# VHH binders against Dopamine receptor-interacting protein 1 (Dorip1), part 3

Target 1, 310 residues: Dopamine receptor-interacting protein 1 (Dorip1), of Mus musculus (Mouse) (q4kl13)
Amino acid sequence: MKTLFEEIKASIKNNYNQDRSFWRPVLPWGGVFTIKAGRKAVSCTPLYVEIRLKNTCTIDGFLMLLYVILNENESFPRELSLHFGREFVDCFLYLMDTYSFTTVKLLWIWDKMEKQQYKSEVHKASLVIDLFGNEHDNFTKNLENLMSTIQGSYCSNWHCPTRVQEDQQRTISINPPQEIPHGNLIRLAVDELFCSKIELCEERGCGGLREFSQRVFCHGAPPFVVLNMQHWKPEDLAYVPYYLDLSDHKYLLEGATLFNKEEHHYSAAFQIDGHWMHYDGLRNVNLILLNKPPEFLLLSSLVYIRATEK
Below, E stands for the ipSAE of ESMFold2; O stands for the ipSAE of OpenDDE; V2 stands for 0.75 times the mean of E and O plus 0.25 times the DockQ between their complexes.

## First folded at step 1 (VHH)

Design f14 (framework vhh_8fcz_2; at its last look DockQ between E and O 0.02; V2 from the best seeds 0.00; counts 0 for: pae E 11.6 > 2, grease 27.2 > 24.2, placed apart)
Fold by ESMFold2-Fast, scan of step 1:
Structure f14 (fold): chain B 310 residues (1-310), chain A 120 residues (1-120)
Amino acid sequence: as target 1 above (310 residues)
Amino acid sequence: QVQLVESGGGLVQPGGSLRLSCAASGFTFSQYAMNWVRQPPGKGLEWVSGISWSGSITTYADSVEGRFTIIRDNDKKMVYLQMTSLKTEDTAVYYCARGDYSPLYGMDVEGQGTQVTVSS
């Protein structure tokens, strides 16, 4: 039996012109996990017999993207195991490949999220877990030290201390263009963050010039990086670069998360073998070929993966 | 372990010149600012000059400004102090120190330093 990823690739390759969709749902919105009753010698009224998940779109798009990323390069599962834990990565891949989607979401919720990030209550013998909120709180905040960076600074005023700053950032935030979009805006913003620079020292009462070293990743170049796009308009998608250069490493555009403001709902887009797919957990057929920019959807996040070494 | 080796000191007449050298090892040299500090006879450590990672920013104590020049060569992992118009007051043991040196934080100097004596 083929893995989920192999089935998707076969569908794209063999039926592309006849069926523009993957024929079964992947990571459908929400979920129900039925707790099997064990053999009990005496009857006991359980507090709940099932777990019901709601508003999982805040994690579903990123879980789909994580699955695709883990299948893009054979080194990525090993590298991401250093951040997520090997047991998490192995279990995640197994559950996705066996269509155990509600269990995949419970794995994320219980292993990676903090209890205060979601609401849970028992209602009619069901434990209801509600993930209403945003992608950062429910997903990107929990990316461990994947994108941690270090940067030094030295001031021309010798009374002002030298500094070495470790930043445990989860995403790089990119502001939307104001009036006339500039095609290099994303590249320029990323370069500004990572390149060495000299600026006016912001320390109170200093008045000197401060030189910042080139920013470098604490744990090596990560398998992927996440840009927080702060809900760019659909027309601004024309200005998304296909690749980025980050600290002497080339990164290729892998995917995006998208936001429907009217429905307060997240979906995702990602490429497999150069074919762009749109994933939306609320659709009956929820994985389809993306053949034009989506109307009315805002760009929430961009995901770039590190280019394959030769 | 951080290792810094100073050289180039000696006896010189007032008004003379010397170039001090510091060879660095045990750390990523291009990621640290470098400083020169000195200890005159019977006095504490006195900061002399500093240079940023790239060499674009240099700083000097008032007592040496216009007379000393700090330079670095990141490929060779070297920092230099070019000293001109030397005065008897410049007599001291000179040490190089990694860029985390600050009088506000306190800092030990490593190595033996290099002795500069300005005398007739």
Scores: ipSAE 0.000, ipTM 0.419, lowest interface PAE 10.4, mean pLDDT 81
Fold by ESMFold2, look of step 2:
Structure f14 (fold): chain B 310 residues (1-310), chain A 120 residues (1-120)
Amino acid sequence: as target 1 above (310 residues)
Amino acid sequence: QVQLVESGGGLVQPGGSLRLSCAASGFTFSQYAMNWVRQPPGKGLEWVSGISWSGSITTYADSVEGRFTIIRDNDKKMVYLQMTSLKTEDTAVYYCARGDYSPLYGMDVEGQGTQVTVSS
């Protein structure tokens, strides 16, 4: 009847009673799926009787974010279905709304990850799937062509051996600018990747100028983008823009993922109706309403959603 | 929305001249390379010419090199094609296209185009 998203929104409206947490766990770290035999007897002994997931924090925050994004706008499920497949989107929403959290993680693992991206083995009648690693390899790398971009360039030297070039990327990774101690460093890094520019040609002996066109989305502006920022330091993050222009489309800050290096653990923060929440799958109370935007000291990724066109 | 409006086509004799115009709106014109492509009668699209976003680099198909000149005006959001020494083989519908990608085959067009007819 009521979706998980509707219950979370209701908890925000009732928060004036100083209850700062959502009343049930969402996407607990790891998970166990029990394999049940049907009424008919199994004719042979199965290799395992349960599936056990470990180290799922590399996908959990993004799965939570994806769920929120799919509920932000009535058109987003349809738009994302063009990239992820309609069956995936429908199944994902159904599993989240029925609290089938281990199953939704298995959906991601088997539908969107390749076998070599994770380790698995049978141990004591359990199939153990281990997602140890990082969010890029286990999630953002597997977003199909959603965020694919292309940028062309032309060298002014007619004799340049690589006069016309193109650069296609499937993900968006930005790096901190060197030796620029003030200003909006994130916006500068985004502009370095996306905006038109002129640079000295890097071909040996060329000496020409290389002119880069604006970088554009290969399949239109997606409902959301993920900026991979794992190499940024806290001093670089004094200003996180709530607004970005990407290829002539307006994007708004939806959330972030955070990484604690000492614990090798990811968490996430995101907005619902302008209210910030923190998600950490290892905590018993794992979805908490924050009084103010989080501090992005341990930033791993930023997530932006496409604004409604006016 | 991206909008490109072509104009300036017409009927001209071989050896004549024409200037095509393209008015652009709905995007940051000065950040995009621009192209002309054409469709001769009963044929597919052919790339004709391209110009970098600053206007400093121009490129031409072999068949029009030395006869056509591509020009842009970023202040007015216009791109032009100055055509001289026109030949019967230049007869086509001409389209203006935004350079979202490297100038390769299969480029999408947004406008209705402008007809150029070269005949005796």
Scores: ipSAE 0.000, ipTM 0.394, lowest interface PAE 11.6, mean pLDDT 82
Fold by OpenDDE, look of step 2:
Structure f14 (fold): chain B 310 residues (1-310), chain A 120 residues (1-120)
Amino acid sequence: as target 1 above (310 residues)
Amino acid sequence: QVQLVESGGGLVQPGGSLRLSCAASGFTFSQYAMNWVRQPPGKGLEWVSGISWSGSITTYADSVEGRFTIIRDNDKKMVYLQMTSLKTEDTAVYYCARGDYSPLYGMDVEGQGTQVTVSS
């Protein structure tokens, strides 16, 4: 089983002598920015918006990942437009290409995030937006339309009071184990969630057999999925699978969001042109080649991209 | 009144085979899943196998997976357990249980059970 660590090593060996530079935007998150209406601010914004930004949330990493994903996969922009809206995707790409990173984040907050996910103070002439909040949950929650799944189950007992059940989930959450099992925990967890199974009905006194259907995506197989890893330890990165099978589709690992518990900010790891990169917008050298899992960082989320259909 | 009558048990050598039968009466058989459970000497009841009302779903405990097969006949109101490759650990009193019964919940078995002894 190919792991993230193995993939990283492989990428370095294969392309070590190649140009490590690439011409892609790196998000310069951080600081306090004032967006004026004249700077092509998002629609419905006031004339003046003060935005306080730090790389302290998963959104920063995700937006970078999203940009990379969309640029690496030509078909994905159209596909994602079905989920996010064409205008949003086009605007997102445009803004990223023009290095309007703060505006991109604002666009995400305004258009895709719940309004409760940030604090705002409205003054007659200005809007101050605090983009900090329940960032980790918001990161995955805001993808619910893309990644929402449903699974049905039926009990064999005709008299079971809960004979027919449906379980809808908006995210895939993976809790860190107390001990690392011999098997691939992530794969097992995903399989447990997605695969059909037969179990003894949990209804007290029922004793019937409950058949779970294969879990399916509510809106079709998305171009990518995000796993919430609940801040796994760095050592756990060694056990991250390179690919996942979800509802008859294969997804390949393309990125991760990482949390620095000491500095209390997020960073991102992602693949660009076959190389794993680590991005930390709070660092002077904010983009570096990754040859091993980052040390002292917690795994917050994994991003898997759907493999190209043959 | 629900009645379940188990039969087919006996003494068998390791590696041998037995077929257990359960005759059901007193309820609409085709509406209930059926299970086999067993009680080893000195141990509590453990679930062995289950079959859905239609027979389309079968499941087994890990300890018997691949060796035991559960089958039902709704017309005859019978449930069967074909046991193969029997082990000494399979020695127990075997009971059939209706779909609204689970030994995990501390329910009593309805039948008298049938003794299966695997010994050299």
Scores: ipSAE 0.016, ipTM 0.290, lowest interface PAE 8.0, mean pLDDT 75
ESMFold2 (binder alone), look of step 2: mean pLDDT 83; pTM 0.858

Design k01 (framework vhh_3k1k_2)
Fold by ESMFold2-Fast, scan of step 1:
Structure k01 (fold): chain B 310 residues (1-310), chain A 119 residues (1-119)
Amino acid sequence: as target 1 above (310 residues)
Amino acid sequence: QVQLVESGGALVQPGGSLRLSCAASGFTFSSYSMRWYRQAPGKEREWVAGISSAGDRTSYEDSVKGRFTISRDDARNTVYLQMNSLKPEDTAVYYCARDLGYSYGFDYWGQGTQVTVSS
């Protein structure tokens, strides 16, 4: 049996020079799961006979990216099992490889999401689960143990009420630099977030200098990182760097999640062996080989995978 | 996880020969065209040679035609550059690159290998 990943790679090879590629839908938007009738007394009629998922674009792009990442390096399933659990990783890969896409979404919803994060109601004998929201609440907050960082600081003023501080971040959010220097804006913004620095203390009435240590990962270099992009204007995106150095570790661009403001819809782009693809769960042909890397003008997030570690 | 590791660079006399190797890992090597580039001190990086994914087509920069030969061994995930009749003008750091088929400007994954041609 060919795995889904092997079929994707075969399709890339077969369609590299073709006008179009028709793929079996991969993680189509939403989903329907039919509940098989088990043993029941004639008097015990269930309230619903199926589960319907809607607005799943908040997780679909990241589920696709997670599947690709897990197949990029033979050590990654083991490393990610430390954060997600071995049973989750094994089940996730099996369900993706057997095209059980609605079930893989239910695995994420019930195993990784908190009940208050989604709405569910019975309508016309269907349990409807609605994942309307954002990617952070529905997916990336589960990466906090993987990507958390910490930075220490101290103020030179002995009268400072916040003399010694630690700043722990559970996510990596990238804002453009205040002053636009000549160079790669994303790389510069990342360097600013992670670098050691000295600034005027912002505590009211302090007037001291605050020294910040270099930001480091709390649990070592993760196998991948997600950069949440906020407040970037299209005109400020010169290009997306193919690699980043994060706390002395090299990371390579694996993909991105993209946001369509008009439709309030998320899609994703990612590469396999340098061939870029666009994934959009709303399309009938939902995994398309690109003739060039996607333009990242409507970035929601960037995903980087750990390169060479020595 | 793409890695390209160049090797074979050395100091050689004018008229000599040298064979460079580039070991590839982290991608399906047989599916990509591969290229060699070089960068001389104080000059911009320039393209030297290319080979198709099937290995049936090659291309060379004019100054190296007839002297350099690019080849590949898909069983070993390696691309080679055979350099004959070396000239002092060939002195450079040589880089192996995976051809992404796109103009991104960051298609190089190797650290390079130094070739010096001098008496």
Scores: ipSAE 0.000, ipTM 0.087, lowest interface PAE 18.7, mean pLDDT 78

Design k02 (framework vhh_3k1k_2)
Fold by ESMFold2-Fast, scan of step 1:
Order: structure tokens, then sequence, then C-alpha cells
Structure k02 (fold): chain B 310 residues (1-310), chain A 120 residues (1-120)
């Protein structure tokens, strides 16, 4: 039987020249899971008969991106199993391939999220789980061990109160530059974050020179990275680079997550076989083939995958 | 100035082979997915093949799969289409396109085309 991913690829190819939407419901917003009866004997009294998920857009785009990434690179299932666990990766792929979308969301919630990150309440025989919030708390924070980086620095002033310093980041957040440099803004902002440099020490009254080492990955170069885009205006995003060099490792643009402020809603865009797709769990047609590269006004994050050597 | 220049189009016998080339200039070639399209007389322009910016992902229209191979040489800023087992139905003007993710200025670029004729 064809997997979900093979069905998606076949539909893209069949529809590319027809300029029509790919008709496939994938990861619809929310979800309902019906609890089946347990043992014949009365050994427990369930407090609810179903689980209802709300506001899952904070994870839906990333779950879709994760599924695409796992299917496009032969090494990724093995590499990600080292970080997420083999049972998680195998179960995730199985659930996606069998269209068990509510169950795949519950797998993420119970296996990868902390209880305090979401609200849950039993109401009228239903357990309601509400994931309202942001993508960082609900998804990218859980990638701490994949994407953590560390940068050392040393001040020349003997009396500096922060003479030797380490900056450990568990996520990668890209702020727009203070002044517009000549060239590509996103590439330059990424290079500024990762490069070695010497600057005037910012400690109050110090006046020394601080030497920064190159920022490096704590656990080796991850198979993919998520760049959190903070406070970038549309005009600052005139050009999104297809590749980035991160700590001397080449990464290639795989996709993006998008945010609609008025609706408090997330969607995503990603590439399959060189074709761009737009995903939105609130739409009846969840996955839409784009006949040209997307144009986005608001970026929440950019997703890059590590390049494979030829 | 952005330019895509196709070459390699020719008259060829059925069952023959051709390699088309598309030389790119005026933009960062590795940032773009590259695609080949074709247009036969009286028909719409059709997608033929695509290759991602990394070269790690390729895709083909069903009628050319197994016969055509797309590849890229980023050091030369060139994308290629190797066409084998050519059929009269492959007769068309072949166009190179550079397609990019982004917002703001237009990022898609097209070449002027190269004529391929398959006849006996």
Amino acid sequence: as target 1 above (310 residues)
Amino acid sequence: QVQLVESGGALVQPGGSLRLSCAASGFTFSDYAMRWYRQAPGKEREWVAGISGSGGSTSYEDSVKGRFTISRDDARNTVYLQMNSLKPEDTAVYYCAAEYYGSGSPYDYWGQGTQVTVSS
C-alpha cells in the first residue's frame, strides 16, 4: 500500500500542470479521540469517554514539517531517533501513514510536552486539551537537545564583573539588525549570531574588549534547525536565503511557519520534491500546491535541513 | 541583471538523445530550485522536471520519467536536462526557470527557450 507521503507526491505530480489545489485533508485543526471500552471486568471507572483537542495550530505545522523531513532524507529517521527515541519516530511515521492524526497529536502532547504547557479540563464526559499559545512553548522548546548552542567570551579588563562568560541558547532566535547592512539581511543576522568577534565590553563602567568565540552546537550539527523570527517587518524579509552556513555546516531551506495576528493562527509552507506546499489546518483543503514560490507577509519561523555531502 | 540562457536544442531522430543546458547569471544560483518546462505548438506550457537548490530532490512529469534526468552544477551556475529515448511527442520549445521561496521582490526567472524537434 502507498504511504501518505507517496500519495501526497503522486497528487502533486498529477495536479502540477492543472493549476489546482491538492485535495487532501492532513492534520485538520483540533481533533477528537474516542476512548474504547477496556476490560470486560469492572477494573476502572473512566471519568471521560472522549478527548477533544483545541487550538492545535501551535504544533500542527511543525508536525507536518517533521513528517516531510523524515520522508525526504534517508539519514533523518536514524538521526532523529537518537534524540526523540526510536519508538517515537516509528510510532509517529506509522500514525501519519495511517491517517491517525488526532493520535499523532496526542503522541506529541503526552510524550514531548510538559503538563504545565497546556490546559486540560474534564467537562461533560470529555477531556478537553487546549494548546493555545505559541510554537516555541508547544514545539521548538522540546528541541533543546537538538539545537542547543554555546558561545564563550572573555573580557580583557581584569576587574570586569563578567570576565569569563558562556552564552548557552536552547533555541535559535534571529533578531533584525540594528542598522541595515549591505547585502542579504537574514544571512548577515545569522552570521552575526554565530561568528567570532571582538567588541567593546557592554558591562557598565568596564571599558575592556570582549573576545567572542565562534558559536557551536553542543551535541553536534542537528539534522534540521528552526530559526525563530522575532520582530522582523515584511520589508526586512525581501529575500529569504535558500542556504545558510551554521557553524561551518551547510543548511538548506525546507520550509517556514506563518502567523496571522488577527486570528491568532499558525500555518506552514514546505517543499516536497522541489514543489512548494501551503498547509493550513483550519481549511477544508488542508494542503495546497503552490505553482510558484510563496510570498509571505509574516514569518514565525524558518526551517532548514542539513545538507548531505555528494 | 538576471539571465537564463538555454542551449542544446536540435533536430534529432526518434530514439536519440540530447542534453539541454541552462546557464544562469545575476543571482545566487544555489538559492534557487531549477525547473524545465516545454511548450508544443497549440499546447499549454507544461512542467517537465525539477531539482531543488541542494540537488537532493528531483521530480519529473510522468511521461518523461525514466527517460529524462535533471542535474545541476552549482560551480558552473548551470542546470542540465539529459533527454534519452526521445519521441516525436517530445517536440517542443524547452524553457529553463529559476524559482525561489521568499517575500517582496519577484524571485522567479525564465529563459527564452530552446527548440527541440524529434522527427524522422
Scores: ipSAE 0.000, ipTM 0.124, lowest interface PAE 18.1, mean pLDDT 77

Design k03 (framework vhh_3k1k_2)
Fold by ESMFold2-Fast, scan of step 1:
Structure k03 (fold): chain B 310 residues (1-310), chain A 119 residues (1-119)
Amino acid sequence: as target 1 above (310 residues)
Amino acid sequence: QVQLVESGGALVQPGGSLRLSCAASGFPFSNYWMRWYRQAPGKEREWVAGISSGGSYTSYEDSVKGRFTISRDDARNTVYLQMNSLKPEDTAVYYCAKLHYDSSGFDYWGQGTQVTVSS
């Protein structure tokens, strides 16, 4: 039997080339975990505790992307172990490889989320865990120390009250522009954040020029980055660059997460051979080729993976 | 409303054969993967076989490979499990499943069909 990673890749390639699907290679929405209490000396009746997960779409796309990323390069599990912990990474890969999808979500919930971030209640014999919310609170805020950046700047006016300053950011957020979408729009927005630049100093009455250094990663270039796109229009998927240069490192487009506002539901898309393959754990197990941006799916985030030097 | 109805379970001798059927309704069957699971008394439910939408790919648990064959008839909304060379350890209730339909996080299962392999 092939590993789950090989099956995911085969499913993507088969859908792209042959419009076919494969044994359930994608992470499901929700989940049920059954815990059976053992017999005790005073009881012959087994007790059951069931854990039900709902609204897991806020983490499902990112867990699937993380699994793909961890398998793209042998150095990535080591690098991500420095951030997530070696035991987490080892356990995550094992659970994904063995199709233990509800358990991998419980690993994320218990190990990486705060109890205040989700609702939990006992109803009948079930502990119900509800991850309703957003991707940042439930997943990407755990990447802040991995992806944090800093940019220095200095004003040419000696009398500027903020002559030298640093801008530290824990997230990479790209605001949607007011211009008509085109192939350079996302690259220009990202470059505005990362590249060195000179602008008029914003300090009132200063009149100087402020020189911004290139924005750099605080803890080295991460194996991947997540760009929070703040729900850009569906059409903007057509204008996503295949690569970005971030802090002198080349990053290649891996995927995106998408948000259906009407359904309050997140899905994801994988980039393969210049085409988008749609993943939706709630809809079905098929990955669907997107020939055009889906009408009602907002671009929630973009995921880029660091290119390896040969 | 999703409904799955299994049939074909029976008592058979070791080495015998059975064909199980699962009739599905209430969803676009041809767009979904279908799976067979089984549960022996006092044990957890375990996966047995799966078939892709359109039937282009099949997958099996290692202990049933070469003995069981999963197939589907999308025109009749039916998935099948052909079981050959049955062993006593194959004794279980067999369930047809459609996964991830319910917003409560539950898979949709049929009522099951009992397969007993004994001499």
Scores: ipSAE 0.000, ipTM 0.129, lowest interface PAE 17.4, mean pLDDT 75

Design k04 (framework vhh_3k1k_2)
Fold by ESMFold2-Fast, scan of step 1:
Structure k04 (fold): chain B 310 residues (1-310), chain A 119 residues (1-119)
Amino acid sequence: as target 1 above (310 residues)
Amino acid sequence: QVQLVESGGALVQPGGSLRLSCAASGFTFSRYDMRWYRQAPGKEREWVAGITSGGDTYSYEDSVKGRFTISRDDARNTVYLQMNSLKPEDTAVYYCATPWGEYSYFDYWGQGTQVTVSS
């Protein structure tokens, strides 16, 4: 049998045809899981006989991206097992490859999310789990240890109240530069966050020079990074770089999550061997081959994978 | 981010007592030495007292020996400075600090807490 990833590659090779390439959706929005009855508890009625998932678009795009990333490089399952656990990674890949999509979402919810991050209610004979919210709380918060960075700085002024400082960040959030007349704005924003620099100290009345060290990853260079793009406007996204240098490690553009504000709905885009796919869990045909990279006009996050040999 | 928050500063009469607290976050508190410094108006910041990760105290400024005591509570991530027999010369902003690393010549600093000793 072919894995889901091999079926996707075969569809790309055959000039993906919506009518014939996939007859079933991948990670469809929501889900239903039926609970089997306990045969020896004949005197007890369970509170619910099924679990229903709602508003799963906050995790669906990243689950799709995680699956693609795990299949792009043979070392990535091992590296991510150090963070997520071997059993999680093995189970995740197995469930995706067997089209057990509701179960893979329940694996994420129960193993990786905290109960206060979602709503759950019993309605009739169903437990309803509602993941309405945002991608950070429901997915990328669990990546904080993987993507954690730290930058040191030192001020030359002996009287500076923050003379020596350490800035640890759990997410990689980049904001558009305000005073650049031209250029690759995303690369400039990344360099502003990661590169060493010397600037006038910003502490009130200090007047010293502050030297910033290069920002480094706390737990080594992760197999992928997620850049949060919350404050970027379409006009600032004219150019998305194919690669970034992050703390002396080369990363290649793998994909993105996209956000429709009117519908409060997330979708994703990703590439395999330079061929771009669009994923949207709400569509009957939900994995579509694109003839060019998307314009990223609704960008929520950019996803980059570490180059194998820099 | 290493964060240090000092509290307990107040206006006190000469001969009075005061206890300063420093709440630490963003690092493994029990592994680091902690220090107290002070800075009087128009003067350089001077070191007052230190305590090792093991709880041993070291190097009090001569003018405060026998009057000030440094202590720590690793369960609460807090270091304390007990100040007794306060003098007008003890008027200063008091700062909590931790070394950046065991071989560092520099400390992370808090925002400080004002102690005023006046009649």
Scores: ipSAE 0.000, ipTM 0.064, lowest interface PAE 28.2, mean pLDDT 78

Design k05 (framework vhh_3k1k_2)
Fold by ESMFold2-Fast, scan of step 1:
Structure k05 (fold): chain B 310 residues (1-310), chain A 121 residues (1-121)
Amino acid sequence: as target 1 above (310 residues)
Amino acid sequence: QVQLVESGGALVQPGGSLRLSCAASGSIFSSYAMRWYRQAPGKEREWVAGISYSGGSTSYEDSVKGRFTISRDDARNTVYLQMNSLKPEDTAVYYCAREGLRYFDSPMDYWGQGTQVTVSS
């Protein structure tokens, strides 16, 4: 009956007037799954009695964010089922709501990852799965069909050898801009990527004007987008816009994944009803209610959800 | 994915008129230049007309200039070829194409199935 999301909301309501409060662990780092009944496969498969997960921080933050997103709007589970499969979405929500965290990670690993993407070995009757690496390989590349974009351009010179061009991207990566006239760094970088523009054609000897179309989503506006923050410095991230206009669709800031370089560790931040939480799977209490977004870690990615209000 | 479907081809007498239509799938249409080509039996496919994505620039092969008009309706994801003063030498299968880019591992030029235009003598 009482879902994990309802318990989180109750915790926020009871503690929002504090500067910081701690809540229950969700998605602890790693995991252990005990196989209750012998072999899970026929006699030709090596026998093991448990599965041990390591270095799951590359997926943990995004799994937590995905859970929050799916609870944000009733239409999102249906829309995401078209991309992830209905059984995946239904199982994911069920497992999160029943605190079956190691099993939800195994659902991601077995349903969405290929064997070549992670290390697995049998060690002392345990199957050890190691997800050391990065968020893109382990999580966000599975979002490529959801988030793919295309930008067209054409040169006014009909004899230009590259007269018509298209730039299709499967992920959204934004670079820090070179010049910031008024200190709105992230919005300016996003606009540089998405907005229409006219520039002198760069083809040698062409002399034409190249018109770039607005960048658009190949498969319609997704329920959420992930913006990869490439090579930004912490001081550049003092302002994170609460909304972005992407291809004529309004998106609202839902959260971020954060990177600790010294520990080689990922965490996440996300908001529910305007209240920010920091999530870190390595902490004994891994949800912390904040009175502001965290600003002490490198921003790895920003997560925005499509606005349902016109 | 991109799919182009041509229609409007018919048998017509010299001096007659036809309007060909090409329907494209998805919102991608408004971002691309579109072209019409034709191919007579035993000959190579030849360019006929082109229109920029904004509709602000059009171009025509010399033999059809003044007789054919290319236009687009981005609300319907459709490009048109209005053919007037048709001649027997206009007899061909007409194809629409989306101009592609060779520099990226993206979809190249897409072609429809074609529509047959026959101008009887």
Scores: ipSAE 0.000, ipTM 0.088, lowest interface PAE 24.9, mean pLDDT 77

